# VHH binders against q9vxt7, part 14

Target 1, 187 residues: q9vxt7
Amino acid sequence: MPRPVLLIHGGAGDISDSRIAGKFAGIKQALRSAWGLLSPDNGSGGGSALDAVEAAVRSMELDENFNAGYGSCLNTSGQVELEASLMEGRDLRAGCITLLRDVMHPITVARRLMEKQRHTFLGGAAAQELALATGSERLQPGALVTEGARLTLKEFEDQVAQGKDPFFARTELTDDKPVPKTDPSGE

## First folded at step 6 (VHH)

Design r16 (framework vhh_7sr4_2)
Fold by ESMFold2-Fast, scan of step 6:
Structure r16 (fold): chain B 187 residues (1-187), chain A 127 residues (1-127)
Amino acid sequence: as target 1 above (187 residues)
Amino acid sequence: EVKLVESGGGLVQPGGSLRLSCAASGFTFSSYAMGWYRQTPGKQRDLVADITSGGSTKYGDSVKGRFTISRDNTKNTVYLQMNSLKPEDTAVYYCAREYVTAYSEGSTIYFTLYDYWGQGTQVTVSS
């Protein structure tokens, strides 16, 4: 019975990828949070595998460097809308949650959806109801919002107020060859 | 008990081909996703390819278009057809039973948990 192995595949956010120092540190922390739950499978350990993966994603949902919970980008109403998906490879059972608000750990809600085996995909009010019914705490409005996310939304609103296309303006400022640099401004 | 046995590794020249096989026993093979990973000395194992119980496939960026993963549920076997082999493909190749996957959006992050591994088979690509 070999020990289970957890593998993390990272993707790009903005112009950054999973290899950027902040995201790499977050990935290592996610693995540490799952460590105590990774144990040899005696041929029936489906729940322990789910526990390990859930713990890793929950760690990332607390990390503002990932667009998965705390620190996520804001919608035009200034709110964080969350999504998470989970699939068990054994039976291809899946739980997908979208448009979830004021809940710290969407991955836990996705897992509860998967385990109830009635629906594969829930969003909005139905997802909120499941989260509360299965033990998630409703956070105070704004608890998931960071200063960085607020500044990004404000700049979007300012561009619109000036009659500019905020996506076009942002595109002009985007570097398609992102390289870590030190400059005199320290920005 | 669960057992995964790899075969088909060996020494091949650049541009050559090899077919790896992984014979599985001790579980309902058709119900599980299976994957191939490779490891070079001093590095962690990297995903080469995986295949779901339904037959959907995913490949690592360095092998797309050159390698093909397939399965035969009547023989409880997963295969990796490796074409156009390069010296950089030299590694120990491991078969794994996939257990859980998860992802998050934005900074798209995928988690894959494998619970059983084979002993590995050496592939060496040398001129």
Scores: ipSAE 0.013, ipTM 0.313, lowest interface PAE 8.0, mean pLDDT 70

Design r17 (framework vhh_7sr4_2)
Fold by ESMFold2-Fast, scan of step 6:
Structure r17 (fold): chain B 187 residues (1-187), chain A 124 residues (1-124)
Amino acid sequence: as target 1 above (187 residues)
Amino acid sequence: EVKLVESGGGLVQPGGSLRLSCAASGFTFSDYAMGWYRQTPGKQRDLVADITSGGSTKYGDSVKGRFTISRDNTKNTVYLQMNSLKPEDTAVYYCARYVTAYVGSITYELYDYWGQGTQVTVSS
């Protein structure tokens, strides 16, 4: 008999050649995390479909190769601001979290919003309060920042300082990124 | 408790047609997306077709234009109409139920229950 299968589609922007192996390994780990909850052969095999999806995303949030949690892109203040949106197709329930800081697993906060609150969208201070109230640990400021994310922000700032439109350039730091054009319609 | 039972497989000549049925029980059928997968000898399982609870459909490249997936929520059944069958369509066909979750720009599809499979053989 076939066993449960989890498929993952989409994701963050372009996958560079140097990071393909890391992203592939991360996807395998996410699948292992989800499989452990669904397999009747394992002790944790009693999990639901939603538990399996949450486990997969939590695995990716710990992985620097994914723009989710640890290693996420920085805002202009050099901080990680996280978002996660989760929708369950069966019940049409949804939870959306934005502008969340210093929390490792935004997907878990989005799920708690979906399950506990009538509001399906929370951001900023309200999202922080929900995260802490529902068992998330507050991390030390900067704990989610990586050197790669800091270099990406510096490149963005350098583009702006040179009078270039950073939205015409790659967000990932590379030597082969396109040269941003000056948009005369902006005047 | 959840049960998916396939039927309608068999031996057919190239160019022939078959209709597969998958009878579902143990859950609210109309709330779930359903799909058909097949496994050919020596190959990994691949998507044939799927249909959402709302009726939106998707097909594998090799069957697009020849196969049609449909569902009847009154009968708790999903169907796969297979036309212009080719020897390459020979496989065990599996019915599956799945749920979708959207996390940012990432779509997760979890196929949590599968049928036992039904053999389709296209040969003279």
Scores: ipSAE 0.042, ipTM 0.546, lowest interface PAE 5.0, mean pLDDT 71

Design r18 (framework vhh_7mjh_2)
Fold by ESMFold2-Fast, scan of step 6:
Structure r18 (fold): chain B 187 residues (1-187), chain A 124 residues (1-124)
Amino acid sequence: as target 1 above (187 residues)
Amino acid sequence: EVQLVESGGGLVQPGGSLRLSCAASGFTFSDYAMSWVRQAPGKGLEWIGRIYSGGSTSYNPSLKSLVTISRDNSKNTLYLQMNSLRAEDTATYYCARYVTAYVGSITYELYDYWGQGTTVTVSS
């Protein structure tokens, strides 16, 4: 009998060897975080699956090598705005959070939203209120900002000031390209 | 306890058709996307396709013309219809429960529960 399988994949980029190593290590940590929760001894139906996915995503949100949570790209005001989505079935049950600030784990907020209602989407002030109401701690402004993210924003601003199209150029310090839609075999 | 039980496998002649079933229990079937995966003797797992809770489908492009996935939420059952079977379709066929998450540039795909498999042999 096959055992549970977790596949993690992301947008392809021409990342340097040092950034590739960091992303690979992050993926391994996410898999390790989820592994115990996927064991038959810990399985409790859907709850176990949600726990495993949440654990993997939370690991990535702490890793500055991923554009999720800590180290995320800055908006034009120099702030980190977070988003996360979690689905048990694409067409029925989902939780989606956007425009969330100063919260380490948007995926946990998305899960809490999904557990309340199907097909639910929250952003901005409503998302902030849900996060605080359901146990998330409010971080100090700037806690999620890295020097790499600040440099990327400065380059964006410099390009705009010079009359260039900032959306044409991407840097290795940001990885916000849409994830490719691939099959689970990794093709 | 989550259980997935495949059935409908067996011996079939080349050019024949076969319909596999997967009976689900222990969870709210209608809330989950479901997938079919096969493994030919001596080879790795090959993803066939998935069907979302609302009925929309996604297929492995290499197999799209040969198979159709459907579901009956009232019976907690997943189906795989196969037509024009060839010797290369000989494999053990598994159903699996699927969940996904998208965060930034990263996609997570989890196949958390699997059936024991049903064997299809295409031979004259």
Scores: ipSAE 0.047, ipTM 0.573, lowest interface PAE 4.5, mean pLDDT 68

Design s01 (framework vhh_7mjh_2)
Fold by ESMFold2-Fast, scan of step 6:
Structure s01 (fold): chain B 187 residues (1-187), chain A 119 residues (1-119)
Amino acid sequence: as target 1 above (187 residues)
Amino acid sequence: EVQLVESGGGLVQPGGSLRLSCAASGFTFSDYAMSWVRQAPGKGLEWIGRIYSGGSTSYNPSLKSLVTISRDNSKNTLYLQMNSLRAEDTATYYCAKDIAVYGSYFDYWGQGTTVTVSS
């Protein structure tokens, strides 16, 4: 009998030892969130593959240890710009969102694009409008920014100011502080 | 699409040995490093080790003497050999595709296979 298969993207590049435990715990939490939706013998009931993928990515978007949603790396202007994509294999549907700001769950917006529109790709103002039109709440500017992300940007800027290549030794967060997993938008 | 399927778990006696397998599909297996990670009931994830595309290995120092990771690129299969198993080795074992240029970064994971060490 075929078993459900779950694929998780667990973060980018070099991870400091102080962050590894947090990232692995976050990946396990994402797996648990998704697995409950896929297993028919579990008390959570059955869900679609899309439901499982969305649940896993949403779990990671709430976790500051991942570069997805809350805790995302800042651009050079000190802002969080989000992207997410998903694809459904049965009907070859896809949704891709880029340049999204002040929304907790870009993966949900990507899914709404796939479900509501024929376009595969949406960004900027159009993506913001879709997010709001489909039930996402606009967060206060800066709600997705963590102190760790601010420190990372500061170190990046300092290296650039010194004429160094900031990508030579990628800066990791120095603080691995527990944070509430409650959605700051109240979603 | 990309799939990782672990097998070989089950009940094993203390002091016994077990070999886990991970069948990979949907990507060029020989181009990527692969890792094993485990989680004991009620505990966090513990990285076991990795094997690079060329066959060189890196292990968690606390587990180095107890495990061996190997791969067969012709069969797209990753292996974890475990010896001298103890009750504390009871865990769900996961294989993961490791795309880290620096440190660790896993883009795909299997569902896991459960190993129970008990008399």
Scores: ipSAE 0.000, ipTM 0.074, lowest interface PAE 22.1, mean pLDDT 66

Design s02 (framework vhh_7mjh_2)
Fold by ESMFold2-Fast, scan of step 6:
Structure s02 (fold): chain B 187 residues (1-187), chain A 119 residues (1-119)
Amino acid sequence: as target 1 above (187 residues)
Amino acid sequence: EVQLVESGGGLVQPGGSLRLSCAASGFTFSDYAMSWVRQAPGKGLEWIGRIYSGGSTSYNPSLKSLVTISRDNSKNTLYLQMNSLRAEDTATYYCAKDLYYGSGEFDYWGQGTTVTVSS
């Protein structure tokens, strides 16, 4: 029986040392969410593997320490725009979603695209329609915006206003501790 | 408001079978992993198993031969099928919503439904 393999990317680039504990805890939680689905007793078939990947990414989407779902970085207009991709190795099928708004779990929309639609890539209005048509709840505008994300955008704007290159400078947030968050749609 | 309402409990004879249901409302049911947890009289909580949004299941190894968890996302309903019931299966059974997808932490619980296994 093939040994299950799960690789989770916890974020690239220069992150603050104070945030590493939160990201590490989030990665552990994502691995715990997925590992049971990949155990030999449960089988490692395509459906189980897809469920494991979805579970791991959904865990990260609920964790504000990751740039996914709730707590995602804001665009210059102060909005959250989401993306997710998923590929099934057996049949080489893929689903890719971009420019999605007000949906908690873009990875689930990407999976639904892969399994239920002829397209492999959707964005914008088409992605919004697929999310709603396949059971995703539309969140209230702003539900995915956190204070941390707003502060990061403000720091970016402040650096630009001062004539500095915001991509060169590293910024650290004052409140970096991971806090369990409640799904805004369920509370 | 999130609500979870269990049903299907009652008196069952040893060796019998029983199916519990949990009706969910107030959230997008299809987006969440759901769990069953039980508590026998005078005992602690015992996790039975979980079902993810895609239908994959994870069970307590001590119970996996006795139970099957399923869901119907079109009806917002979670099920627990129990077979070959024994006196030691007497407990209050709860459905619970995972706080995060598969986290092992729960943000909402039903009020519970009582299963009594006796002749």
Scores: ipSAE 0.000, ipTM 0.160, lowest interface PAE 17.0, mean pLDDT 69

Design s03 (framework vhh_7mjh_2)
Fold by ESMFold2-Fast, scan of step 6:
Structure s03 (fold): chain B 187 residues (1-187), chain A 119 residues (1-119)
Amino acid sequence: as target 1 above (187 residues)
Amino acid sequence: EVQLVESGGGLVQPGGSLRLSCAASGFTFSDYAMSWVRQAPGKGLEWIGRIYSGGSTSYNPSLKSLVTISRDNSKNTLYLQMNSLRAEDTATYYCARDIWSGYEPLDYWGQGTTVTVSS
């Protein structure tokens, strides 16, 4: 077989200085969790690419340094709402879960959707039912909330109170030189 | 018209320190977070850090020990203090207004000021 490649993305976002060392450690832990399933150097058998991806994402969902499960950003009601997506190239199968609450590993629910049902997208109550039916534990309300997530929500609320629009969005910088903005009425 | 004007760049020796300023006008400066971004010759953009309207800061972890961001709302001015400068810090430095929202969270940028670290 060709040499396997594993790529994971830990999310960019605005991360506190104290969390970055933890984020690098978390990425290494996720890679360690997955690599043995793809192509162990010791010559033992390998797992499927799906097993490797699920293992890496589950590791990140447990790590508060990632916006993927435990420690995720809060909605305006102070609750964690989770999403995850997974796709397999072999059969062009996909599973997408959204608006899931009180479940540690949304990626596992997305995989079960892909493997066990004809739907490719589930949210809310239907996603909740699938999670419980496929062996996910229902966590106590608030179990996925961290102090960091609460502080992030407070900063958001403080900015909104000042008349700003601080909806959380990915911060991406282009590889091109920055161009100056013009006012909307200018040209 | 929103304007951001950087100043304080120039030639500095390795190991030296430099403070950049960004003068803001055309908006209520105290209501916005502000960011610093740099671009080395032939390289992509690198985010340095952000200071929130309340004064809290967040830094790129690879740069935190080398830089400090501060602001003076009474003067509508943002600052970047850099210490222990190295040749790899040679770049054009930009200040930008940071709104946290939408596709372009850094919605206004200055023209940049060039820092050259050389002996």
Scores: ipSAE 0.000, ipTM 0.128, lowest interface PAE 18.0, mean pLDDT 67

Design s04 (framework vhh_7mjh_2)
Fold by ESMFold2-Fast, scan of step 6:
Structure s04 (fold): chain B 187 residues (1-187), chain A 119 residues (1-119)
Amino acid sequence: as target 1 above (187 residues)
Amino acid sequence: EVQLVESGGGLVQPGGSLRLSCAASGFTFSDYAMSWVRQAPGKGLEWIGRIYSGGSTSYNPSLKSLVTISRDNSKNTLYLQMNSLRAEDTATYYCAKEILYGDSYFDYWGQGTTVTVSS
């Protein structure tokens, strides 16, 4: 019988040695949050694959070491704007959310969009409205911003102000690689 | 306020050409890499290509024979030239501003412009 598989992706930026321990711990926590729903062991199994994916991504959205919710990179206005996507393999359904602000769990909003079967992609004001309509709490402005994210934006602005192309400052980005997405759990 | 506004979409015949524009405001356009992304009805997002601040381009290999991305920094405008359009190219087309630090590569998106290739 084939073994269950759950894949978690922790982002596509440069991971310095100073952050690797935090990202590794966060991945372990996300896997633990999801595995209990998938595994029949310990009598706690019986959740759906979608429940497991949502649980894993929600764990990462609470973790400042991931670009998914709390601690996400800031836009040029110093705000967090969030993206989340998920897909259900059985019926090939998908939900994609972009430009979402002041909501802790964009993945839950993406799942609600998928389950409503009306749209595949939603952003901005419409995404905000769906989040509130489906039970998401509005966070205080700045609740998702961390000191690390502020420093990252400052470094970006300083490089740009010095006439440097941020791409040349960051050798991990190449023309041969696909454009990175948010750090979703895959299904 | 950062704003990206796409234009130039519409109905086009198969085999035809179309040029989309993205007007940018609220940031120093010449300092940032820009991308085009599309979404066909009922399908996911598909990255088309990128143009760096220096003018170099990078494309999705499946689309590179059909598209050219360019920019005019004096007008704060990004362009997508599309040739030999097919029914499969029917989609909403978005421009997106890149942030290259950290894990996120897009911090702003436009509202999109719809291209319909009739057949």
Scores: ipSAE 0.000, ipTM 0.095, lowest interface PAE 19.2, mean pLDDT 67

Design s05 (framework vhh_7mjh_2)
Fold by ESMFold2-Fast, scan of step 6:
Order: sequence, then C-alpha cells, then structure tokens
Structure s05 (fold): chain B 187 residues (1-187), chain A 118 residues (1-118)
Amino acid sequence: as target 1 above (187 residues)
Amino acid sequence: EVQLVESGGGLVQPGGSLRLSCAASGFTFSDYAMSWVRQAPGKGLEWIGRIYSGGSTSYNPSLKSLVTISRDNSKNTLYLQMNSLRAEDTATYYCARDYLEGSWYDYWGQGTTVTVSS
C-alpha cells in the first residue's frame, strides 16, 4: 500500500512576523487531525484519505489564523464568503464550493457535492441550498466575523480612500486580539 | 504519554469567582486547540468554550458573559476564569484536547469539581 501523503496550503498574502507562529501551529494541528485518521497506531485509525483531508481543512476552518472559515477576510460588504474544494485521486471526482455564507465547514459541503456526482462546481444560492439540504446549520449572520477581520477591512477601505494600493491590507494586523464569541459549530 | 490535569476546583460562594487550570504534558501544547467542558450532577456534558492554537476563543452563548478562556504556552497550561458563579454552576469541569476542533476530543482530563453553595 502506498504511504499516505497529506499536503495543505496555509493561505496566501503577506503574514506578519507576530502571526507566523500561530499559522505554523495551525498547520501542525490540521496535519495531526488528519494523521489520527490514517494511523492504525491511534485507537481511531483506519479512516479514508477523504476523511483525512476533510478533517485537516475543518481544523483550519475553525482557526482564526486561516482565511478558510472562522476569521476569514471580509468582502467589501463586510461579509465572509467561503470557498472549498476537494478531489478524489482514484476517480478524479471533484467538488468545489464558492460564495458560501454562514456555514462553518465549506469543505464538508464540497465533499457532499463530490459524493452526489451531479455537479463539480456550485456557488451562491445553489451552494447555500446544498449546505442546508445536506445537514449544515445556518449560522447567525456575522458569526464568522472577527474583530481582526473588521480591522483589516477598515484598513483596506482607508487605503482605497487615500488612493493607495490596498493589496497588502488583507494581511493580518500585528496587534489584533480576537473578540470572544460563540462557536457556531458546537454549542 | 498525553496527560491533562485539572486543578483549582473547590467550594465557592454564590456570586464568587474561581480560576481553573489544566496542566498539559506529553504533546506540543501550542499546536492544539483546547476546550473546557462541564457536567453537573445528573446532567449531560455541556461545552463551555475553546481556545484555538492561534489564541482566538469561542464560547457557549449561554456562558459567554461569565467565563474567559486563556492559555500560557510557555507553561503548557490552559485556564478557565469564572465570575458571578451560581448554584447551577456546580459541576465537574474537564479540559479536553480538541483534535478535530469541535468534532472529536481525543484526550480528556480527570476533572476538577466546583461546588457553589450558600
């Protein structure tokens, strides 16, 4: 049997030096979440490669250091819009979700789309309908927004107003502290 | 060997405050999200909140104004600060390693008991 390989991408854009440790720790957490499903030495080993990938991405979606769910950068309307994609190597099946709002785990919706085997790509209202139809809970509007994300958007808007290139305003701010909030995936 | 050991429980008066600690060993503590969970006598488990590897927190909405979760990665220690304690906060409090971040808790402490009594 080939040795399992897991590769994850920890985001794009400039990361401040003060945030590097958090980003690296989140990547390690995601890999360890996935490894537990692949390793028979753990009591819960024996999961599929798809289960491992989903677990890793779900870990990143809960971590505010990643632009992949909770804590995601805001669009110009102040909303979190989520994307996720997943591919099965054996059969080259794929599921891609875009423009999804108020759902904690877009990767799980992408997996549901792939397993349904009717569409490869879904976005907007159709993605929202699929998420709800396949068991995702609708979060209250704003549940995925953090103070850090709001401050990043404000910096972006301020730079645009000054006629500057806002490209780097999407990066984490060095003195951001998360505002305590409800975890919409649990209680 | 992964171990989580809670401490700081005891008897407290209604309206009082208490800070619980959870000492972690046997893994790279800073790499993991950690949760607090409680169980009142004769009741089910109730999730209190979690702190992610990056330092952000999320809380049970019914408890958010009453608790604060923090961590000290240099000491491998997780904390739960509780204020304005009521009789209904009487429970055994557990820390747990949040392996799949809300989906699977792979290690739990033995628990520490908090009794709120007038």
Scores: ipSAE 0.000, ipTM 0.102, lowest interface PAE 19.0, mean pLDDT 69

Design s06 (framework vhh_7mjh_2)
Fold by ESMFold2-Fast, scan of step 6:
Structure s06 (fold): chain B 187 residues (1-187), chain A 119 residues (1-119)
Amino acid sequence: as target 1 above (187 residues)
Amino acid sequence: EVQLVESGGGLVQPGGSLRLSCAASGFTFSDYAMSWVRQAPGKGLEWIGRIYSGGSTSYNPSLKSLVTISRDNSKNTLYLQMNSLRAEDTATYYCAKDIYPEGYSLDYWGQGTTVTVSS
């Protein structure tokens, strides 16, 4: 059997020293989760490339150090809006989810959409209905919001209200303040 | 080694009830979401529902009124209660473990237990 290679990237934006360790640990965890599905010598073994990609992205969605799920940046209304996309190369099937709220793993919803329809794009209420119909739990509004994300939004709004450049407020708050780490799924 | 062993299947009369069990070993059962999936003869897989580590449940809307999923973490056992069974419920029923505690993707499956609804 061919041996797969898996690489993931955690982004390259401004990162404080206090958050570097968290991002590094998160990347290692995502690789470890995905590798177990691809290697028959390690646990589950024999998983598809889609299974591996989904596992890696789900690990990052759970980790507040990544802008992919829990801990995502807030819109101006203070809400987390989620996106995920996945594509299968052979048949060019794709699943794209946008404007999804109160669901932990948008990548899994995108995969379910791809498996149900060849090439489809869903957002808003339709995406939420698909998530619930295919096994996603509906989280309480705000469960994906971290205190760090709320403080970043507040500082941005305060700077705008004072006539300052909001770019500087956002950058300094993100780099200087500790971000609480809590798993919104519980246990 | 992760193992899931289903039991409780068999022949049941239309309109009857049946409770399936799944005995789990080789992992910390209480940390993971668990699912039930079925496959009727000659048909594809149909997801029935999931129970998360905390005890909340999510069901296939087409089946929600007919089934209840529960778990006993002290016994490492998952249950599926089925009521008002019809011939269309004849299938092999599988217990499955999620990859993550939150649920959604399955990494280990049991061998299945067969339920036949017939008079």
Scores: ipSAE 0.000, ipTM 0.103, lowest interface PAE 19.1, mean pLDDT 66

